# Ledger of designs, part 14: VHH binders against Phototropic-responsive NPH3 family protein NPY3 (NPY3)

Target 1, 272 residues: Phototropic-responsive NPH3 family protein NPY3 (NPY3), of Arabidopsis thaliana (Mouse-ear cress) (q9fn09r205to476)
Amino acid sequence: DWWVEDLAELSIDLFKRVVSTIRRKGGVLPEVIGEALEVYAAKRIPGFMIQNDDNDDEEDVMEQRSLLETLVSMLPSEKQSVSCGFLIKLLKSSVSFECGEEERKELSRRIGEKLEEANVGDLLIRAPEGGETVYDIDIVETLIDEFVTQTEKRDELDCSDDINDSSKANVAKLIDGYLAEISRIETNLSTTKFITIAEKVSTFPRQSHDGVYRAIDMFLKQHPGITKSEKKSSSKLMDCRKLSPEACAHAVQNERLPLRVVVQILFFEQVR
Below, E stands for the ipSAE of ESMFold2; O stands for the ipSAE of OpenDDE; V2 stands for 0.75 times the mean of E and O plus 0.25 times the DockQ between their complexes.

## First folded at step 6 (VHH)

Design s53 (framework vhh_enristomig)
Fold by ESMFold2-Fast, scan of step 6:
Structure s53 (fold): chain B 272 residues (1-272), chain A 120 residues (1-120)
Amino acid sequence: as target 1 above (272 residues)
Amino acid sequence: EVQLLESGGGEVQPGGSLRLSCAASGFTVSSNYISWYRQAPGKQREWVSTIYSGGSTNYAESVKGRFTISRDNAKNTLYLQMSSLRAEDTAVYYCAKESWDTGDLEFDYWGQGTLVTVKP
């Protein structure tokens, strides 16, 4: 919309006043308010659209923090009003600008409502300086926990298992991909943390366990120094019976896997 | 069929610059994440940089601020712009496509590599 572009030229105080007035008077769809917030953020927060975490330090942090907190406070309550990608960009900015706990928790809650819309790149959120890891893995756990909690509440109220199962399957695929990528780029990822995240989605419906195998293999490949016990614990995450023929062919030749896992795969292939 | 073809390697002096290219076929670079890796003689392969489908980028700590990954969607080609090159950057550089789509079990698709030698 043309007027949305005009609103993005306003100071944050005027923008908030105009949007609040429009919302009070009614007659505007939540999606249009969401669009106005996204256009405003894109124009006013440096690097917002590109999400280059290394270059977020070009503006006064205090001013950017206030702007971001104001935008979060203006988010419409309707789930469809904003995209998951926009919410994650706000979350990344809130971490970078060191926003308050309340704003981060609200964003995490909102992201949990539609986590299945996210992609792996969205979940690569940089940790604050001086931490144990380069990426903030705990924040991803929080997003998964929000999704799980909200899905359980929907399961109790809604008789449509198909919709919830589809969302769970998409989140399982997302997290399998995230685990593979974070294992590759995060040298300090512990076996305990890898398993903890994987277990949160382990009961979700899946077409196959190929994604789980991919994540495990990447973790083993990039962490060759882990103990035999740690390899065993990681490998327990996958069900060898649910691997595709292609995955089984790869796994049988995979020297990184524990011998018992290779034997299980060969056994289950024999009975097919 | 996925194919990756690296080029642009050569000999360069310390402090110099070099641009590597990776021509892709069988898939679209703008809708996939693609990485650069390198392997020096006698060392293990190490990750250098990734560009994600959305255009965000990531770099190994050893090259951050010196290397820039980019892509040309019209040419379906990846680039790695290297500056302030050091002797320790001497390696064969590989372009790699990985897939997170579990319905298409693609672990690693690699090119043949291109040699970069930094020597006085």
Scores: ipSAE 0.017, ipTM 0.455, lowest interface PAE 7.5, mean pLDDT 82

Design s54 (from n11 with K97R E98D Y99T; framework vhh_enristomig)
Fold by ESMFold2-Fast, scan of step 6:
Order: sequence, then C-alpha cells, then structure tokens
Structure s54 (fold): chain B 272 residues (1-272), chain A 118 residues (1-118)
Amino acid sequence: as target 1 above (272 residues)
Amino acid sequence: EVQLLESGGGEVQPGGSLRLSCAASGFTVSSNYISWYRQAPGKQREWVSTIYSGGSTNYAESVKGRFTISRDNAKNTLYLQMSSLRAEDTAVYYCARDTWDSGEFDYWGQGTLVTVKP
C-alpha cells in the first residue's frame, strides 16, 4: 500500500494516532496494519532487520525503548496480522533496550502461538552485557513454555487434529537445531539448562531422534570438561531405538558417548 | 547427493581482500543454514560464520566487521567476503552444511587455502 511508506516518516505519536484512526474506522485488514508496523520499525529502529550487536547511547536506548513499547501496544490481536519473524525481532529489540516485563510477556505469548514458523537463527537472542552467557537462553525457554502451555490447552479440547502434531514436530525440530547451535556457540551453556530445554519437547512427535543425537553430540564436543555423570544424563535424552542407520554408524564410533549408550545402539541395530 | 565445493582462495597481502565461494548441489542454500569454518596448520578447526535459513547471520568475534557471509539463491552459492585480512586469517577455509533434520549430518567441502603474506 502507498500510504505505508509515508506513515514511516511520521513521529511515533503521529504514527500511533493515524494507525488508531484507521483501525477505528475499519475497512483495513489486520495484515496491512501489521505491515505498517513492520515498515515503521525497520525504518526507525537502528539495526532492526539485521539485529546488530552495536553499542547504543544511553539516550538512544531510552528513546528506542519508548518507541518499541508503543509499537508493541499497537500490535493487532489477530494471529496472522504479523509474522513470527517480526515478533522475534521486536523481542530481540526489547531485550537490547531493556524493556519492561509486560512487553516481553506479550511478545512471548504471541510468539508461542506460532513458534513453529521460527528458524534457529531467530532464537539466537543476545543477552545484555555483564551476564554469565552471551546469549539469552532463558528467554528461549520462556518461548518454549508458552508454546507447550498453549498446545496443551488445545489438546484438552475434543479435537483429533493432526495440525497440533505437525506444529509439535516442527517445534521439536527447531529446538533440536537450536540446542545443537547454542551448544556450538555458547561456551557457558550448562548441562542442567541443556537438559531442561530438551526435556520440554521430549514427548513431541519425531520421525527419528537423529536431531536429538546431533544436539547431544555437539554439546559433548564443545563441552569436553563436563563430568561422566553429566555425559550420562545428557545421553539419556535420546531414544537409541529411533536413530537412523546413518546416525547409528556415526554414534558407534563416537568416543564422546558413554560406553553403555554405544552398546545399546549396537545391540538395537543388530537385533533390529 | 549433497556436495559442497569451495573456491576463491589464494595469496594476499595484509589488509587485502578475498571473496570465497561455496557452490552447493543436492540441496537448496536458502532453506538450510550453512557455515564457514577454518583450520590453520597445527590448530583445531574453528567456526567463522553462519547464515541461517531465514537470512540472519552470525560471526566469530575475531572476524566481526571484517568478514561478510552472503548467498545467491539463484546460483545456489554461498559467499564469504573477507576484508582487512591479517596473518592470523591464514587457514584452509571450509564450507559446511548444518542440518538439524532427521537422518542428516553436517556435510563438508574440500576446502580452499587462504594465505596472508607480507
């Protein structure tokens, strides 16, 4: 729409008034309002589309915080009005600008409604400086919790719907990929946190546990200083019976795995 | 069959630039996340950069601001634009397909040598 680009030139107060007026009068799809918000954010928030790790001035942070809080308050309630990717970019900006809990809770709830649309790269959210980790793993755990809570509520309804299973399978794949990637790039990821996140999606439908094995192997490879007990606990996350022949061939030669796990894989592959 | 083929390596002076290419076949670059790694003589292979399926990018601290990862979806090719090269950047550079799909593991290219000489 021709007016979307023009709206992005307005101050945040004028932008809010115009969008509110358009919404009040009706006749515009929620998706168009969502587009206007995304174009505005991309133009007015530095690094919004790229998610740079640049340092911001204290005054810039305060102004950006207010702008972001206003944009979040303007999000249409319709699920399809904005993409999951846009919501995650808003969440990343919210963390960077240190916005309040209310904005982060609303964004997390919205993201949980469509978490299956996210990519692994979307979940790599940088933590504020001075923390123990470079990446904010707790916020990702919150997104998973939102998805789990919402899908459990849908499951309680009298619905034999394959759509829930498809969404769960896609989120399981996403989180398996996230765990492998965060294990590779985040040296301060604890065994407890790795297991906690993996357990949240452990019951989700999967065609195989190759992704789970991949995540475990990456964690073990990048965290060689963990204890024998920690290695055993992490390895228990995968079901050896659900590994592909390719994964089994890799795993039986894997010196990072506990011997008992290798023996289980060998026997299961041979007896199968 | 999944294949990755790196090219573009060579000798450069400190402060110079090189563009590495990784031609992919057997899968679509835009729907996967693909990484660059490097290995200097006598050292462990280290991660350099990743481009994710959604188009976002990430970089090792040692190369931030100097290297840029990108892709050309029409050519199914990954690139690594290297600028302000240092002697420490001398290594064999590898393209790797990262996959979190069931039954699939990382696929590696053959590598391309980058040498920074005064």
Scores: ipSAE 0.181, ipTM 0.560, lowest interface PAE 4.7, mean pLDDT 83

Design s57 (from n11 with S31T T50A S53T Y99T; framework vhh_enristomig)
Fold by ESMFold2-Fast, scan of step 6:
Structure s57 (fold): chain B 272 residues (1-272), chain A 118 residues (1-118)
Amino acid sequence: as target 1 above (272 residues)
Amino acid sequence: EVQLLESGGGEVQPGGSLRLSCAASGFTVSTNYISWYRQAPGKQREWVSAIYTGGSTNYAESVKGRFTISRDNAKNTLYLQMSSLRAEDTAVYYCAKETWDSGEFDYWGQGTLVTVKP
């Protein structure tokens, strides 16, 4: 562990050789190897920790791509060896440096193993220049699909329901927050994409649907031109019975919501 | 109790710079997600920039590379440093405290006017 900082001064080829030797000899926890990789990435990849710097130099981009691909290849297979935040930073860098599909797919799989650890800001991944959207929403959909697929596989193996339910609840909260934020900052987000993403986590356990309501309201606010059927489909994602009193008070005055939804909220508030 | 107060707006020539401030009270800037929005005459309100609880920042494509969001924890104040200003940047700029987790709703400031004269 005392050597981790010193290893970050090495060239990527020498770093790989030293870490491989340490792993081969054994006696070092996977988490310590993970720490070494994270410290190396933080020192050697510009903007890695803050993720807001653009790489305009093509020579630097090519070098960074090679370095990133090497770091991904060195990730220990143990789930607890690296944090979800570190994996997402690697994913953001892989998109920025235009790494191949294999690296992005492996990172997506690993992120799916612990997606509940992510925050909303982690999921705001910039799309390549020249597209219709500023943010890469499809990559976030892929991360959710990975989590869903792996969770379904765990359910089939009769794993702990309490742990799975807790992870699902945390991911539902994460995605509700992501949908609200992406609806606010991405004007080209389609109704179909919003609903598709929301539906992937709609069956997950939640203590409250306030987050779902916030996401729907933000989407409706930023997309006033959508059809009545689109508004109804979006609103259907929300269970009015699970809204807090504060959310209900906001919603009954909300002219953006279909009248039917407002009436349902008033009715369910009356029976509480 | 929660209050946001914007300042620093004014008139500037194209290519000029301005620094906007947002003084916060009733909550801690360093532990909250906070955004800058703007609204040009006759247009809808547009998101400009955000700073996340962990300190990461994000920008609308139209201002990326020209604007910088930051915060001063000691002063409990949010800043928007604007450079290379264009006529299209003319708007009332708002600071907003948003929450995505607690069931609370947004708090907005009164706004500060920025005018870029050709």
Scores: ipSAE 0.006, ipTM 0.237, lowest interface PAE 9.9, mean pLDDT 81

Design s58 (from n11 with T50R S53T N58D Y99A E104W; framework vhh_enristomig)
Fold by ESMFold2-Fast, scan of step 6:
Structure s58 (fold): chain B 272 residues (1-272), chain A 118 residues (1-118)
Amino acid sequence: as target 1 above (272 residues)
Amino acid sequence: EVQLLESGGGEVQPGGSLRLSCAASGFTVSSNYISWYRQAPGKQREWVSRIYTGGSTDYAESVKGRFTISRDNAKNTLYLQMSSLRAEDTAVYYCAKEAWDSGWFDYWGQGTLVTVKP
């Protein structure tokens, strides 16, 4: 809408006041409020939509931190009001501006409500400098934990299992893809961390374990120095009975897999 | 029928620039993970860059800051803009449609040769 663009020119305090007044009067969809917040963030937060150089201005960082904290406080409670991608961009900004635990917890909670909407690229969140990995894997683990916690609460309240199962299946696919991607690019990703993340979604319903196989294979390919025990533990994440014929054909040629796993795959191919 | 056709390769001087194209047919590039790979003489094929369905991009450390992947959804075409080229970038460059939304491939192009001559 035309007024959304005009609101983005306002100071954060005036923006908050105007949006609060609009919401109090009613008659505006939560999605329109969400759009106003997105447009405001895109115009007022440097690098929000595009990669930019690090901001070394301490005064600017404190101002941006305050602005982001205010925007987070204004997020409508309705799940459909903002996209998961927007929430993740806010989370990335909160890390860059070194916002407090309260803002990161609230963003993580909201992202957990709709994690199935995220793409693998959305989860590639830059780690602070000086760490062992380029991307912050711990923050992604926190998002998965939020999703799991909220889904367990919904299960307890007798919510539709079909809807929950669909959401879980989509998150399992997302995390399989994420694990494959970070395994390919992160040479310092530990076997323990890889398995811990994979296990969080291992009980989720899925028709195929092709994604699990691919994640394991990428991890093995980029981490050739791991022990035989570590290879065995990683491979146990995969149910070879759920591999497609295409994945089976690839796996039986795969010298990176433990021999026992190859034998299991060949056995299940024979009994189909 | 799914097809990928790379073009734009050639000879360039060190420090030069080149833009590669990958024309896709039989599928929609905006709905798939699409990557660029390369294979230098005597070496294994290595991943160079990927563009995700949402438009996010990723790069191998060796090309980060020098290469830019992009797509034109209307033309159903991928691009790889290469700048500050080095002798080490000499390779046949491939476009690949990824299975399982990652480094796995359903389909592979025939490649286009890039030669950086000192």
Scores: ipSAE 0.000, ipTM 0.197, lowest interface PAE 10.9, mean pLDDT 81

## First folded at step 7 (VHH; framework vhh_enristomig)

Design a1 (from s48 with K64E; at its last look DockQ between E and O 0.14; V2 from the best seeds 0.00; counts 0 for: pae E 5.4 > 2, placed apart)
Fold by ESMFold2, look of step 7:
Structure a1 (fold): chain B 272 residues (1-272), chain A 118 residues (1-118)
Amino acid sequence: as target 1 above (272 residues)
Amino acid sequence: EVQLLESGGGEVQPGGSLRLSCAASGFTVSSNYISWYRQAPGKQREWVSTIYTGDSTNYAESVEGRFTISRDNAKNTLYLQMSSLRAEDTAVYYCAKETWDSGEFDYWGQGTLVTVKP
């Protein structure tokens, strides 16, 4: 750990050479290499702790892009070598410095492998300029798809156990929270995009559908101009039978919901 | 009872800096999503920044790179470090505790005025 701070003082070329030598000789766990990369990034990449775009010098942007791409190329392949939080910071920086598509794809793949470790705020990644949305929602879809792909591979390898179901449950909770928050802050979130993302995790285990309800309600609240058809489609994402009594009580008074949904909630609550 | 108390506002020249504080009671800042909002005279309330569990943060485009949200769990206090201030940053700043159940923040502070002289 002590030598990790000393390495962060080196130029990227020297840092790369030292780390490469350490890896060749062996005897150092991949997690230690990951720590060295993380400390280096925190010290040498401006704004690594937060996503920003204060850097106006094009030569400096090119230097930072090159630095970032070098760090990504040095990531150990072992899943445990780097934290999800570090990978997400690298991804945010790669968007800000316009790193190559291959680096972004590799980061997305690795984040997807560990998606259950993410927080909602981690997924709020600024879109490239010129897009219709402030936040890059497509990249979040990619992260979810990578998680689903990895989960399917684990199922094929007979890795069934409580860990696999726990990961899916955590991701469902994460994505329900993401949908609620992105609905609040992204004015150009389409109904199609909201539904597409929600459907990717719709079959994942959940203790209740209260989180799905909260996401739907926030979307409806922040997008009052959507059509009746769009309201219907969004509301179908939740299973009214899986709402807690508290969520049912809230929902039956919720004028944003389609009338048919409110009637269904009342019916199932009485029968239950 | 949940209570939020903002402080640290004042007058500053363009390009200057201020640090706002939000002292919280009745809940722990480390286990909640907490946001800063602002409202300029005659304008609607505008979201500024949110800090999430696990220290993830997010910022409105108008302030990103200039403002930093943080917290001190030992003091149960939220901060907003504002730098490179501009005239359009003049507003009353509020901190707010997010409640996911209602989609609105139930708990707001009284606000602290920040004035950036033209």
Scores: ipSAE 0.127, ipTM 0.527, lowest interface PAE 5.4, mean pLDDT 83
Fold by OpenDDE, look of step 7:
Structure a1 (fold): chain B 272 residues (1-272), chain A 118 residues (1-118)
Amino acid sequence: as target 1 above (272 residues)
Amino acid sequence: EVQLLESGGGEVQPGGSLRLSCAASGFTVSSNYISWYRQAPGKQREWVSTIYTGDSTNYAESVEGRFTISRDNAKNTLYLQMSSLRAEDTAVYYCAKETWDSGEFDYWGQGTLVTVKP
């Protein structure tokens, strides 16, 4: 809608007033409001669409923080009013601008409701400068927790086990990919954190554990000094019976895996 | 032998759509990480998208929301659906397979040219 673009030209205060008025009058779908917010954010928030390495001064950061918090407060309550991608961008920006905890929680909650719609890149959220890690891994844990919480709530309300299983399966695949990627990128990822995140989705339905295997292997590759115990714990995340032939072929030759795991894989291959 | 063969490139107008294909042989696409890269004239090769084992995906910021990576396991083929194409999307597009041991994309196709112009 042409008017959405026009609204993006307004100051945040005026934008808020106009959108509030529109909402009060009714007749505009929540999705349209969501679109207006997204267009506004894209135009008014630096690095919103494409992350920039430009260092803003403190005053600019405060202004952006305020703007972002305002936008978050304006989000329609309807689940389908905004896309997961938009929410993720808001979250990334919220972390970057060090927005309030309440705003981040709200965004995390909303993202958790539709986490299956996210991609691996969406979960690569940069941590504020000065942290131990380049990426905020804890926030991903929070997103998973929110997903689980929301899923449980839905299970209580709806008897549709199938939909939830599909959602869980998708989230499991997502997290498998994320764990592999973050293991590759974030060399400071602790074994405990890796396992903690993986365990959150370990019970989710999976047709294949190739994704988990790849994550484990990537992690082990990046952690050559890992203890035998930690290696064992990490490997337990994988069901060797659910590996594809190619994964099995690789795993049996993988010196990073515990010998017991390799033997198990060999055993299962022989009985197939 | 691992082989990748890209196709589907061509000329398209800004705002248009194009679907690229990458036919794979010598490995199973569903069991591997596969990516699209592109190289514009006079520029360095850049990552575009990756599909992970399990069909999770990742995208460069420049193509996020416009491009979709997918695969057909039965055909052992990777796809890149491109929409809302821009002039800056003009490039040779390459399909790449990751090696399990290195964790790097070291198998490449010959590429297919995409030209976005009025």
Scores: ipSAE 0.882, ipTM 0.952, lowest interface PAE 0.5, mean pLDDT 92
ESMFold2 (binder alone), look of step 7: mean pLDDT 81; pTM 0.811

Design a2 (from s48 with V29F S31D N32Y Y33W; at its last look DockQ between E and O 0.88; V2 from the best seeds 0.00; counts 0 for: pae E 2.7 > 2)
Fold by OpenDDE, look of step 9:
Structure a2 (fold): chain B 272 residues (1-272), chain A 118 residues (1-118)
Amino acid sequence: as target 1 above (272 residues)
Amino acid sequence: EVQLLESGGGEVQPGGSLRLSCAASGFTFSDYWISWYRQAPGKQREWVSTIYTGDSTNYAESVKGRFTISRDNAKNTLYLQMSSLRAEDTAVYYCAKETWDSGEFDYWGQGTLVTVKP
């Protein structure tokens, strides 16, 4: 809608007033309001679309923080009013500008409701400067927790088990991919954190555990100094029976895996 | 034998759109990560995008919001939808197949040239 672009030219205060007035009058779909917010964010938030490492002055950061918090407060309550991608962008910016915990929680909740719509890149969220890791891994854990919470609530409301299983399966795939990628790029990822995140989705339905295997292997490759116990614990995340033949062929030759796991794989292959 | 064949390259104006394709054969397409890379004249090859198992995706910062990676498993074809093209997007674009060894890539196509010129 042409008027959405025009609204993006307004100051945040005026924008808020106009949108509030529109909402009060009724007749405008929540999705349109969401669109207006997204367009405004894209135009008014530096690096919103493309993360720029430009160190803004502290004053600028405060202004941007305030702007972002305002936008978050304006989000329609309806689940379909905004895209998962937009929410992720808001969350990334919220972390970058050190927005309040309440705003981050709200965004995390909303993303959790739609976590199956996210991609691996969406989950690579930059941590604040000075941290142990480049990426905020804890926030991903939070997103998964929110997803689980929402799924449980739906189950209580007698929603079809099939829908939840599909969503869980998608989220499992997502997290498997994320774990593989974050293991590759984040050298400071702890074994405990890796396992903790993986365990959150370990019971989710999967057609194959190839994704989990890739994540485990990547992690082991990047952590050659981990203990035997840690290797064992990490490997337990994978059901050897659910590996594809190609994955099995690779795994039996993988020197990074515990011998016990290799033996198990060989055993199951023989029984097939 | 693993084969990757890129197509869809050409000349476009700034702000234009282009869709690249990568036809894959010789492996179970859906079970591997597939990536797009590009190499501009006089520059090193750079990562552009990856589609993971389960069709999750990741993008270089320079192309986020403009490029979309996707696949059709039935056709064993990888796609890269490019929009809002810029002069700096001029490059030979390659598709690459993952290995089982910790997300490494070992097979590459011959590439397709994309030229963004006014």
Scores: ipSAE 0.601, ipTM 0.842, lowest interface PAE 0.8, mean pLDDT 91
Fold by ESMFold2, look of step 9:
Structure a2 (fold): chain B 272 residues (1-272), chain A 118 residues (1-118)
Amino acid sequence: as target 1 above (272 residues)
Amino acid sequence: EVQLLESGGGEVQPGGSLRLSCAASGFTFSDYWISWYRQAPGKQREWVSTIYTGDSTNYAESVKGRFTISRDNAKNTLYLQMSSLRAEDTAVYYCAKETWDSGEFDYWGQGTLVTVKP
């Protein structure tokens, strides 16, 4: 542990050489290498714990970009070597410092493998300058796609089905929460983008659709300019039969919902 | 009736730690977003952290990495573990329950004072 802290004092070139030598000799667990990378990143990358868009010096940005790209190149491939939280911080930094697409793809792949470990706050990643949204929604789509790809591969192998179902349930909860929060804070979130993300996890197991309803209602509340057609399309994402009694009671009084949805909820309650 | 009661505040030195608690009653605790807010004397109340249904979390940038929100649904209790405390963390801390219009908070506790000595 002493060695890890002292390595963080080195220049990136020396750090890379020392870590490479340690890995070549063996006898050090990948988790220790991951710890060394995390300690180094925390000390040497400004704002690593906090995503920061501002930088007064273009030369500093290029230096930090190079540093970050080097650290990503050094990540051990073993899943247990680094946490999802650390990978997401690297991804957020890679956006802030405008790292190359190859590094972003590798980070996205690794985060997708561990996506059930993420929090809503982790997924709120600022978009590159020049985009129409403050938050990068496309990168979240990529993370979900990586997760889906992994679970489809496992399904084909006919193994780990109960583990896959638990992971899917956790990701569904995560994405429902993300959709509600991104709807609240991103003024330029399109209906198409909202539906695209929601549909990727629509078949995942859920105890109820209360989370889906919350996300839809937040979207409708915060985007009053959307068309009647868009309201209809968004509302189709939930199965009214899977709403809890409390969610139903709120929904039947909710003037933001299309009338047909309210009628369906009332009909379902009558014939249950 | 919805009730929220904060506790665990006190005086600490810079760099110190505290754990705040919020005892909740009168609603199904796990069905709602619950948040911590804080207000320094003479200033506006500011958001600190939220725990969502499903227990995923989010934090204000000023506290990320130093504070951890959690809850125990069996005890109807929300927690805020605070570490590496700074003078700017001095405030009355409140827990708050969302309305069903997610992202708005309609019930507040009385608050608990945290003082970080200069």
Scores: ipSAE 0.456, ipTM 0.785, lowest interface PAE 2.7, mean pLDDT 84
ESMFold2, look of step 7: ipSAE 0.451; ipTM 0.778
ESMFold2 (binder alone), look of step 7: mean pLDDT 78; pTM 0.783
OpenDDE, look of step 7: ipSAE 0.598; ipTM 0.837
ESMFold2 (binder alone), look of step 9: mean pLDDT 78; pTM 0.785

